# Miniprotein binders against q89ai5, part 7

Target 1, 221 residues: q89ai5
Amino acid sequence: MLKTILAFDTSMSVCSISLLHKNRKYNIQKECRNNHTLYLLPMIHEILKKNHVSLNEINIIATSKGPGSFSGVRIALAVAQGISLGLNLPHVISLSTILIMAEQVWNNHKISKVLAIITVNKTSVYWIQYSRNFHGLWIKKSKAIILNLSKALEKILSLKKQWALVGNGWDKFPKNILKKIFITNITFPNSKYIISLISANSIYQKKEVLHKIIPIYLNER
Short names: E, the ipSAE of ESMFold2; O, the ipSAE of OpenDDE; V2, 0.75 times the mean of E and O plus 0.25 times the DockQ between their complexes.

## First folded at step 3 (miniprotein)

Design t4
Fold by ESMFold2-Fast, scan of step 3:
Structure t4 (fold): chain B 221 residues (1-221), chain A 84 residues (1-84)
Amino acid sequence: as target 1 above (221 residues)
Amino acid sequence: SDELERLAERVMELAYKILQLSERIEKGVSPDVQDEIRQLAEEIRDLVQELERLGDPELTLLAEAVDFLKEMIRYLQDLLREQS
């Protein structure tokens, strides 16, 4: 029996929801900015009704855990927790926003080296690098770190190999400085690539107790 | 849209309360669970009335979210029936 998966993300400016049911994949997305509370539940309801799937048919709930905005990451995890517990599902799958975007790069371009630069504030960015192996596993190639723009620029200039860039932080640097980087148009995650990750490697099927999920916030203090 | 955001936040709060109550029902430890379900259903009815009063086209999406909450209440009622 094929599993029914409900996946969603609200960690960045776009709210996206995906449904895998009987080997058919559905996806809806909407630019929500800070209004994720207005859109997430209605969109979940919409995707289920339009595809004639009841809540009780859902076997797996998957969501992102950031990096992303505090409110966006929090609402997705809260809703995942609510639906999961209401359906008496054991736990939820939570995946990095970076990995969701990285898997989109792999699906669209077959590029295995991904650099994420995401805006934290006017003067700093979130930086992390991943490489995909032959088994579909994304392996960290740098520590996740928040960098001032000057330090990020130094790291960009020191890159030795071609990297595909995801995230909205690319626009903080002149294009001539990004010569060694393939700039994608991927600045937010799409939940359909949560399903892609789950299908690519069993490690992404690991479910976590909700209170043990460590969200990653792009909060300014 | 401050009022619309407030209503959306109340919808999310109700979803969370329903979630908490479902966990308590499964543990089988509460003599007042029926009253709490009734109170949640009443809060949802209050939201429906407030949405109808405002008559805002943007409320269509929020109305769908409220329908989702109604389905969650039915789930709680079914869960309670199975426990007893």
Scores: ipSAE 0.014, ipTM 0.305, lowest interface PAE 6.4, mean pLDDT 78

Design t5
Fold by ESMFold2-Fast, scan of step 3:
Structure t5 (fold): chain B 221 residues (1-221), chain A 84 residues (1-84)
Amino acid sequence: as target 1 above (221 residues)
Amino acid sequence: SDELLRLAERVFELLLKILQLSERIEKGVSPDVQDEIRQLAEEIRDLVQELERLGDPELTLLAEAVDFLKEAIRYLQDLLREQS
């Protein structure tokens, strides 16, 4: 059904690109140190060239829309639209950074309840909870909110042991408190799980025009 | 269109050149780095002028991608300042 997919993410400190072509999946990751602009298009060029896939063979462009850094989220969306215009593709798939990490938890651990905690600043974290249903849909179980560390700690203390934690915010809390939840060590998304989401449920195959995509930035409430 | 594909490919090539130059700066190699940065800035300027010449509203998003190339040049200048 799906032919050739180019997927990428630059929403956090790691840049990742994935290519699905003729049922073969390729992936490249690089730590960008907030220099996503320098790495994204060269890595896309590299993955296509090394796998002997021309730009013209791409049928679907997929990217993350955050939450993430302002510049990182914007570069991914701008590049996705630029490629789409160049290839005369109608629309782009955009997925939440959190869902990409959550799908990695499901693929690796078969845990369906995921808590994301992402560092915003020294005293605040981004908080959201998702649960995966039998059909591969991730359903919000909390509002996305920015919490001070005290309130986040209170919420962690109320959680059941079924929750798996993603994001880099885990290091803001005492280790004994985190024993109540499963720490996954998944602190940034990998674009290969964009392809996993697309394969898991047709809802993740919906395409949008770029101006209708609402980016999610870490400092938004 | 073929013209938009060509422009997208040029954006790829410019970022590849910027990446190669940033790696050389970090390794402390190349006394001619300033001239290469100037050349890349001129190529980006030429690309901006070509996008403006075409006058197509659909090209506005490629112009945004080109603005990120300008920010990449500033990153190279900052890297060079740190290595100098």
Scores: ipSAE 0.013, ipTM 0.340, lowest interface PAE 7.4, mean pLDDT 77

Design t6
Fold by ESMFold2-Fast, scan of step 3:
Structure t6 (fold): chain B 221 residues (1-221), chain A 84 residues (1-84)
Amino acid sequence: as target 1 above (221 residues)
Amino acid sequence: SDELLRLLERVFELALKILQLSERIEKGVSPDVQDEIRQLAEEIRDLVQELERLGDPELTALAESVDFLKEMIRYLQDLLREQS
């Protein structure tokens, strides 16, 4: 049984909060777009109040560290650190948004090979591949890289085995080119899969102080 | 306690205001940004005085949250300098 965990993500257009308390999991999410600052704290208050959990009962704070928007990633990390300091919890858990989406693929489809393609701008995408082993660990199978669409297309055509695709970049490519790829329609992370990752392998339970967390941004601004 | 929750809410309200201001600075420097930073620093000072007035060892954890808010103000000042 895990301790009480508050997890949240604001790295993309959806704001999600999850609570694990007494072996029960709760989740709320809302499409926030660029208004994450308006919604995150009220949603945290709502999930705690609705489930009769006080802030001081929280043992672990977990959040994403990107890839995502510059402001969205920083908001989640700043709120996580603020809550941790206020509750005398010296460290937070921070996980890749890609791994959060990949764990959703595993939970929903039992597919262990995940390709993430996320739109960066009109002509470029973020690309990374992971494979899950039988111990629940996601192993990087490519470098994280920003590719122009023609290079991404070449890499798609060279794929030799079935991959499950996460991220919103799938719509940049003709459907007939994606014949070796299972399109999952998972285009943003959901914080409930942060809890799933933490349960799957102890490596995802590693805690860090905020200034040692290196955020990953999809844009330079 | 009720007092701890109320003070934590004030810390998070201040953190939210600081994050909203950082977003505005990233979009472009406004003439009034320095005044808003000053006001936030004053609200943090008021929070420090309130914590000192209470003198409760159980509220000592909030002193670290105040230190975090002071670091966020320094971040805004650095961001403003970088954007100018």
Scores: ipSAE 0.013, ipTM 0.221, lowest interface PAE 8.8, mean pLDDT 76

Design t7
Fold by ESMFold2-Fast, scan of step 3:
Structure t7 (fold): chain B 221 residues (1-221), chain A 84 residues (1-84)
Amino acid sequence: as target 1 above (221 residues)
Amino acid sequence: SDELLRLAYRVIELAEKILQLSERIEKGVSPDVQDEIRQLAEEIRDLVQELERLGDPELTLLAEAVDFLKEMIRYLQDLLREQS
């Protein structure tokens, strides 16, 4: 079970690439902002070259499917499709940006209740809650929904237990209102936690044909 | 397939060359940079023609990645003009 995994994410302001090869893990990340297309492909080439791994040694391609920026989510899926087809691997693993950040919370803080708030526009945020069970599975505790700031504020105030907050949406609320929430400062996903999710539970190892993956965009085209 | 793998690798290689050129332009570069940009644009056009020849609908996303390489070339041309 010494599979070689290439994982990457460009859904937000940071590009990250991770490589698992012969039980060794490698990771690089760069702040890309609006230049995801400029940096992703060179970074993949860099991680493979520096670690003496050829493209055809890759067994699994894994990427995020959002929520994220239109351009960022799209370039990651396009690159994943191209590599997958080239390697005669018709299936890839695609994981929610939220789950990648949630797994980072678990890995770093051992907190199993994660709330994601991500800025959609000046007046709206993306809201979803997850809880991690003993078997490493993240279970949805609310529907994914876009809320105006007033409704999001009401939901924050009604939270009964301590939640860890991921995403950049914390910036929309006064800090005194967030007193019941642990602010993690995790505002973008890191691809190394894609590998962590894959290792944590077999459910995250499901592969799909890329054209059947439904990406989640925070902003319209 | 070997051909599709080669095409995917060439996309990665071209993106790396474009990044290296953008770094040289930002540092102030020789007049040969415009010729290198022209040559990369030609290689990207060749790559587009190869993808169109294959006619595989599953290559649509790879074609989109190649379109992003074209946008990166435009960015380099704009950057070079700004340096003038």
Scores: ipSAE 0.013, ipTM 0.400, lowest interface PAE 7.5, mean pLDDT 78

Design t8
Fold by ESMFold2-Fast, scan of step 3:
Parts: structure tokens; sequence; C-alpha cells
Structure t8 (fold): chain B 221 residues (1-221), chain A 84 residues (1-84)
């Protein structure tokens, strides 16, 4: 039977909620900054009410687990687990913020090599590389690392193939140094690409028990 | 367990009440909204007491439920402040 999926993300400055119901997709997003708690629950209510879907019709809850802000990642996971517990759903789907942005690159540009650079603080960035195989699986091509700007610059200069860049860290580097990089301007995840990931490969349909979800926080100051 | 099922049902009911209350607050604060927030806070407090009595067969689950309820309370307070 067709699954009804409620997906949302609050890991960055934007709150986004997506609903898949009877093979129809709905999406809303709002710039929330650090006010995620204020907006998340009303937005969930709005998308369900507007589309005539009750909470008890939801089959799958999916959310991001970071990397992102401490409060943003926490509220999304807390809400996901609360709704899941209330509906007697045994597990939730939790996906990397990076993979959500990477899948947006694939959907929009059909580029399979993605580099994420996200600002951590004035002198450091979060760095990770992924490549998408023909089965829709994103494979790590580097370890997730926090690098100082000089080390990140060194790594950029050593890149030999074309990479699509996601994340807000692009503005830390001179444009001439980024000549081999396709700057996507994708700097935050959109929950509709959680649904895209779930549709792309069964690995992204794996549900986790509450205590096994390990959130990823950006270390700031 | 049977008690976890009761917990799940109560969290579900509280979540629904919060969603309904957030819609009403968005349309403007009525005289009864503050009383409903107070009543909801009391229900959450009663739930916390019940969870403390029950013990913690899985510490992580209990902690996450408590965090969720605290965030729900903060949300209602923030929404009320925005209307004022």
Amino acid sequence: as target 1 above (221 residues)
Amino acid sequence: SDELLRLAERVFELSLKILQLSERIEKGVSPDVQDEIRQLAEEIRDLVQELERLGDPELTLLAEVVDFLKEMIRFLQDALREQS
C-alpha cells in the first residue's frame, strides 16, 4: 500500500516540512533562525490540515539528524520521537543533513560528486565529500572533518575532479580558488529531498530505535 | 509494556492539543487560551510525576520524552508572547 510520510528538518536556519500522501507531495518552508520551536508544530499542523490528513494516517516519520545547530537538531528529533511514540510507530527515519542537500544537487543538476563545506566558526569549516552510485547510494569519499581555513584551502587546491559544493562555507574562500568547484547555492536542507532519498534507495528507508539515533552537532565557540 | 502504551497515548493527546492550541493562538489570543495553557502545563506535570513513579527501563527514551514535553511548553509560551 502507498505509505504516508511526514518529513521535516530544522537543522539549519530554515524549517521545512514535507508530506507524501496518496502519491501526492506537499512542502512548506520558513526562515526560522533560532525560533524553530515556535514554528515547527504550527507548520506540521498546517500541512496536515490543509491536505486533509490526520496524524493517525501517518505511516513513517522522517527527519534530519544533523550536522546542524544544537537546538535545531534537538527539536526536530524530539518532535519526531514524540509523534512516533504517540502514534505507536516503533522507529523513525533519520538522515544526514549533508545527504539531504546532496540529493537536491542530484535532483536539480544530475551531479554525483558533492562536497559539503559548512561554517563552524570564524576560522573553521566542516568538510565532507560524497559520490552517488548508479543505485542511488551516497558513498563517503572523505572522513567528516573540522578543518581550519588554511587546511581547507590546501584540500580545495588538491581537488582533481569537478565537485558540486553545498553549504554556506563557500564564502570563506576566494572565487578564483573555487574555479574547479560548481557552487550550487544550496546552503540549507529541504525536507522534500528526504522523501527523494527514501524513494531513491531502500537503505534510506532503514528505521532506527530512539536511543540509537546519534545526532551530529556543529561545534561553535 | 502496557504502561508504555499509556504513555504513548498521553503524548499523542498532548501533541494534538498543542497543535490545536497553536492554530487558535495564530488567529488571536482569546480569554480562554491562557487557562488552556495552564491546564496543559498541569497535564504535562502530572505525566512527569507518573514517569518518575514508573522508573526508567530505558533512560534515553524517558529523557527524550521529558525534553519533548519541555519544548512543547516553551513553544506555547513563545506563541503567547508573540501575540502580546
Scores: ipSAE 0.013, ipTM 0.295, lowest interface PAE 7.9, mean pLDDT 75

Design t9
Fold by ESMFold2-Fast, scan of step 3:
Structure t9 (fold): chain B 221 residues (1-221), chain A 84 residues (1-84)
Amino acid sequence: as target 1 above (221 residues)
Amino acid sequence: SDELLRLAERVFELAMKIVQLSERIEKGVSPDVQDEIRQLAEEIRDLVQELERLGDPELTLLAEAVDLLKEMIRWLQDLLREQS
């Protein structure tokens, strides 16, 4: 099946590390907030040590590329590059933060329509919609856009089918307006769903040279 | 490749040493921690200079990891002040 995969994410407030080794999945998470730099490398060392896996046994490195905080996205990519170069691995897998959360929705609820709303600032949100086909591919159903709250509200009211909501933007809207939407309470990605995506469809197994990865940043203020 | 492996291992090694030092500061092991922080800062500066010498744009993310080590050093200095 799959080789040994080390996956991690630091794009939002939680650091998560996952290891797939000999068909066993291990996962650790820590609320890091502004301190991703302090925790990521120690957590990688911890998950490898506790499970008796050496760095040299890693075949694939996977991480998120955002949307997320500037510092959080960059630390994950920088660490992925360092480990990749150290292990002479050809390339890394980089996946959208949105797809990682969307796959968690599918895994937990079997809902194939996911709307992501993420806070950009007090008056704006990041908006994107995806739908999962039966081959496990998430297909973009809207362009990624930053909307003010009134325009986002109008778009919510125009939704014709039930959507599952991920991201922390849910709290910007009255609960009665969100009745068409299933609020998942999934507000940050978990690296174990990077492994789930990789297992679901070969498209998510595509590796890129790190300097060609285009990260997606949210406005940090 | 071999040189890049050495640099990546150095970044990982320095980060782990910083974390270990923070644990010692919190547990109250006092002698030489100030000196060890200074030595770590010097090793990070040397690593920055080596990356700049190479001038390879493909190393930009590794250079960013090194910049993050500088932030961790500042955090250690703050932690030491609070415990002192």
Scores: ipSAE 0.012, ipTM 0.318, lowest interface PAE 8.3, mean pLDDT 78

Design u2
Fold by ESMFold2-Fast, scan of step 3:
Order: sequence, then C-alpha cells, then structure tokens
Structure u2 (fold): chain B 221 residues (1-221), chain A 82 residues (1-82)
Amino acid sequence: as target 1 above (221 residues)
Amino acid sequence: SDEVQDSIRLLALAIRFLRQALELLGDPELTELAREVDRLKEQIRELQDELRKGVSPDLLERVYQLMDKIFELAERVLQLRS
C-alpha cells in the first residue's frame, strides 16, 4: 500500500521538493543559496498544485536533518514540523544528508561505497564513509569527524579500494591524489533520493516525534 | 483545495509552530518576535476573510509576500535556539 509522501531538503545551497503520489514521483529543485526561506514554501505549493494533490492527501512528511548549514537544516525541520502538526501527523521521517547523496550514487552508478567530504571552512572538512548492503541499508564504515586538510589527505592516500566521492570537499585536494576515487558531480542532496531511501529499506521509514529529531550541523552559520 | 487556500493553511501551520517555539524559550528578548508573530497571524486572518469574497491575482501575491515574512521570522527564531 503506497502512501503519499512529501519530501524536501534545504540543508545546502539547493532547495529540493519531491512528491510520491499513487506510485508516481515528482521533483523540483532550485538553487536558493542562503535564501531557503524565500523558496521552500512556494515550491511545496507548486509541486502540490501541478500534480493535483491537496495538503490533506499527504500521509508522510520526510526531510533531511543534516549535516548542513544551521539555518538550512532548521528551516526544513521547522516546516516539516509545522505541516506535521497542522495535518495531525505526529511523526516525521528525517534522514541524513549524506545518505541522500549516497543513495543518488547507488541509483546513478550502482556503487556501494561512498565517501562524503564536505567543506566546513577553508582548512577543515567533514568526513564520513558508508557502504550499502544488498538490502539497501547504508552501514557506517567510519566515524563522522571534522578533519583538517592534512589529516584528510593522509586518509585519502590510505584508501585501498575505490570509493565514490560526494560533497563539495573534492576541490580541496590535488587531482593526482584523487586518482583512485570516483569523483561524482553530487555536491548537494536531492529530495527525490529521500523517497528512494524510503523505498529501499524499511529502516528509512522510521518516524520520529517532532522534538526528538537531532539535527546535524557543519558549524557554518 | 485551491492554491490560495492551501498556501494560507500552510502559513497558519507555520505561525502555530513559531508561537509554540517562542513559548518554549521563555526569553524576555523574544517579546518583539512574539509581537511580530501576532501581526503575521492577523495578516493571515485578513487573507482568509478576503478568500471568502473571491480569489484574485493580488491575493496570491500577498500570500507569497506573507510566506517570505513568516519564513524569515522562523529562521530568526531557530537561530535563538542555537
């Protein structure tokens, strides 16, 4: 039994909204930079209107919880909680920004090992590694950590198997150092892969009460 | 529902969330934000009243302008909880 899912992400420079309704997927995205508040609500209205879906037909609200900018992550969560409260939907699905990008890698390239490197500041990056099993579950293969560039370089040089790289941190390193890493064009999440994750494994269908969602910040405000 | 009604409902939900968040913080410096939330609630009520009289392109423009103000306020409230 398929439910109507409204999914969105504002954790980075792009706002994206996706709708699953009667086994059909719709998606819109817009580069909003630091103006997520100006775009998110109009885009939600647009996707619902164009597909003839009313707010009352939404069964599930899903969003990212970071890692990302403080304002971007909080706006998505605030909107999700507001819609959830008004529609009497007590629980929201919240998924890692990294997993959303990782699932895009799987959908586009069928690569199961993903390294995320995201710029925190001029000298530091956020680092985490995941591996996808055949059940569609992404297993953490390293602790999420903020590394200075020299430590990140050491870790890159020590990688023995080819990893797919997501995030905007790839440009911090010389091209010759990245020879054994598959550099993707995936530097921001797209909400349509929230729906892909939910469809891939029941673990991603776990809902959380509004006040218990723990957002993940890059400490960029 | 039509587009204007869906938008106004979503704005009402956002305002309810902001009011609840402000009440939980209990900070005296939030009195100005609380007054701003109350003004936005009144603007939503005015838009709902005008909907009962008919839909116009001007109404849609006013809904989007109100959206901008509400989400700007939401961002400010969220920063205070950091």
Scores: ipSAE 0.013, ipTM 0.243, lowest interface PAE 7.6, mean pLDDT 76

Design u3
Fold by ESMFold2-Fast, scan of step 3:
Structure u3 (fold): chain B 221 residues (1-221), chain A 82 residues (1-82)
Amino acid sequence: as target 1 above (221 residues)
Amino acid sequence: SDEVQDRIRLLAEIIRLLRQLLEYLGDPELTELAREVDRLKEQIRELQDELRKGVSPDLQLRVAQLLDKIAELFLRVSQLRS
């Protein structure tokens, strides 16, 4: 009856892997920068071996689909597809990198309003806002958009409620501009919060056919 | 048609990532696995060429078969370093 979940993320500079087995959660992470291909498969083998779980005991594969780096997002999706197909699990759970960070905010701070600002390049940031309802569902409160710094500043100044800020884009703005925003220092996702999302609401348990997963890239979108 | 094209693109990326991983591991025991990856890379190239001529039931079957082979290869690589 209990489901075994293997979750991982490589969408940013940190590679993280989590395993849920018999209601126990395991987690490992490493700073990979641009070398995710070197580390992901060995880390998956490591977490399974150290916890005495065989690959064929996995019931669910879950990963992030971005936003993130082009190579990082593709590596996670490619590995998820390869393992899933080998285990005859034709569907994978794929979740937004933003929601993974937002759920960490909820778990750590019980704050339901999350603003994500992620650096795209020196002059632009990725912007999206979510609010968590009583049923654990994160509802989009703004369009996902790439903004030049001047437009992002305008939007920050127009905020009427306190928001918790995730993503590395916080350091692009003067501190006095951010006074209505709680800076969380959560700048990359951790795969253990993929498991937290799946546990929070059945909507996050929806599996997608492999070829229908639409990745989100910071440098392409 | 778009589904077949997307599947072939993903297969090409998967093989590229596997080849890169095997190169960095540098293990002499992985030489045969590296050669298998190189053969699959060439098969993907052939499928990309065929796709330009149009989608046929035979092409769809070959893409599915190659996907199965790559999935098995991924499982074998993930179990390395025991």
Scores: ipSAE 0.014, ipTM 0.294, lowest interface PAE 7.5, mean pLDDT 77

Design u4
Fold by ESMFold2-Fast, scan of step 3:
Structure u4 (fold): chain B 221 residues (1-221), chain A 82 residues (1-82)
Amino acid sequence: as target 1 above (221 residues)
Amino acid sequence: SDEVQDSIRLLALAIRLLRQALEELGDPELTELAREVDRLKEQIRELQDELRKGVSPDLLERVYQLMDKIWELAERVLQLRS
């Protein structure tokens, strides 16, 4: 049977909600900064009400698990857990923020090589590379690592193939050294692409209980 | 500040959903879990009252501690339902 999916993300400065219902996709996003809870719950109500879908009709809950801010990642997981508990849906889908942005690159540009650079602080960035195969699976091509800007610059200069860049770290480097990189301007995830990932490959349909989900934080507490 | 306020709102939502889930189960053996939920609900009210008086680093730490307790309890309820 066709599943009704509620997907959302609050891992960065933008909150996004998406709904798949009877083969129709709906999406709302708003800049939320650090008031994610205030915006997320009204947005969930809005997307359901405007599309005449009741909470009881949701079959799958999906969210991001970071990388992102501690508060933002926890809010998304906590809301997913709460809705899951209320609807007796004991397992949720949780996907990497990077994969959500990478799938947007694939949908918009058909580029299969994605580099994510996300600002950690003034002198450090989060770095990870993925490549998409014919089956819609994103394969990690580098270990996720926090790099100082000089080491990141060294790695950029050594790239042999055209990579699409996601994340807000692009502004840390001069435009001339980014010649081998396609700057996408995708700097935050959109929950719409959580649904795209789930549709692309069954591996993204794996569900887990909250305590088995390992969130990824940019700032450790 | 905003992080503390958002976290307290999230905790209030979590406790409401948890209480509803326990009511739906209707199992008398879950009475102790229901009492724990009620106790955590009162702790949330105490944090809300303190937030009205001002934000401190200690308040944020207590919010996170209470958040962990609520999520642990939610996991136990989910395991009983599965």
Scores: ipSAE 0.000, ipTM 0.258, lowest interface PAE 10.3, mean pLDDT 78

## First folded at step 5 (miniprotein)

Design h1 (at its last look DockQ between E and O 0.87; V2 from the best seeds 0.00; counts 0 for: pae E 2.2 > 1.5, pTM E .635 < .8)
Fold by ESMFold2, look of step 5:
Structure h1 (fold): chain B 221 residues (1-221), chain A 84 residues (1-84)
Amino acid sequence: as target 1 above (221 residues)
Amino acid sequence: SDELQRLSERVIELALKIALLWARIAQGVSPDVQDEIRQLAEEIRDLVQELERLGDPELTELAREVDLLKEIIRLLQDLLRYQS
């Protein structure tokens, strides 16, 4: 039987829904900022209705677990839990928003070294580095840490290799320091790359019971 | 701040319950769904009244999310009529 996957992300300012059905991929996105439930459920309804797919045809639910907006990550997990329970699908796929953006870098540019910088507040950013291996698995190349802007700038200036940049935090740095890294203009995740990750390596098909999923929050407010 | 957290948690729990009912309606499970929809509509109405009484600008985003939940309830009622 073919897999029918409903994937969504509301962890950052743009909400996205993706559907894989009968080997065809569909995607919609919309800027939701802090109005995540305003868009998430209607957008799921829209993508299903337009493509003539009933909710009960879904075999796999996949969503982001963060890092991201406190409310945005929680609303996505809550909707995933509700749909999964109602369909008797007791497990879901949850993936890091960093990996979703990193896979977009690979898809668009074939670059395997990604630096994520995401704004936490006026004076600090979330920092993590990943590298993609030949099996499509993203491997951590740094600890996930929150840094003040001055510490983050110091680390950027110390980089010895070129890295593709993802996230929304790079606009806090002077453009002349960015010449040592590749700017991708990928500032938010798109759920179509959840489907790409699942296809890239079977480790990303691992399903979890929702209460065991550990969300990752940015301390924005 | 604690009021914002409490009310935000309530909205998230309502979104979960709505998503659950949507999936049950899609599968044709019907014994108590109409009563649950009515109960959710009451919970949403109570939340709207509390938000209006507080009148806090920090809660404006939350109030808009609650209004959307009401629209989704109407959608579920329409879907139930054509599936049952």
Scores: ipSAE 0.359, ipTM 0.692, lowest interface PAE 2.2, mean pLDDT 80
Fold by OpenDDE base, look of step 5:
Structure h1 (fold): chain B 221 residues (1-221), chain A 84 residues (1-84)
Amino acid sequence: as target 1 above (221 residues)
Amino acid sequence: SDELQRLSERVIELALKIALLWARIAQGVSPDVQDEIRQLAEEIRDLVQELERLGDPELTELAREVDLLKEIIRLLQDLLRYQS
């Protein structure tokens, strides 16, 4: 049976909605800044209406669990919870924002090593590394850590292999230092790659009970 | 502020409830859904009044969020009318 998947992300500055229905993929995105609550439900309605899909046709709901903004991560999880409960779908797929961005790197550039640097505040960045294995699984190569800019710079300089850079933290560093890193234009997770991950490997189809999802926040409200 | 946090949690809760009602409406109209929409509309009105009472510029963004939730409720009410 063909699955209808609704995937969305509001973890960063962009609201991204994607729909898989009858093997066709649809995506809409909007810059939301801090107004994630304002756009998510209307955009879900828009993508469903435009493609003549009813909400009750959805079989799978998928979203990010972060890392991301406090409000952005929470609103996505809340909406996912509400829709899932109403549709009697007790489980939601939740993926790391980093995995979603990493999958885009693979899609666009065929690079298997992804470094994420995301701004936490004026002096600190979130740092994590993933590597894609031959089965298409993204494996953590480092623990997530918050670094000051000096330590982050040291770590960049110590990198032995080429990494693709994702996130919005790259602008905090001199461009000449970033020569060791392939700078991608991927600064936010695109929800279409949630669908890609789910479709590519059953491990990403792991359904979680929503109340057991542990969100990851870059900041507190 | 503690107040901003409290009100933000209420907005998130309202968003959850709205999403839930939307999904339930999509499954079919029941008398319970009508009552729940009314209740949700009241909760939103109460939140608006609270925000207006506080008059805090820091809550301006939250006020905009609540206004959008009101629009979604209107949409749900319209959907309910068309299905009834």
Scores: ipSAE 0.533, ipTM 0.793, lowest interface PAE 0.7, mean pLDDT 87
ESMFold2 (binder alone), look of step 5: mean pLDDT 80; pTM 0.759

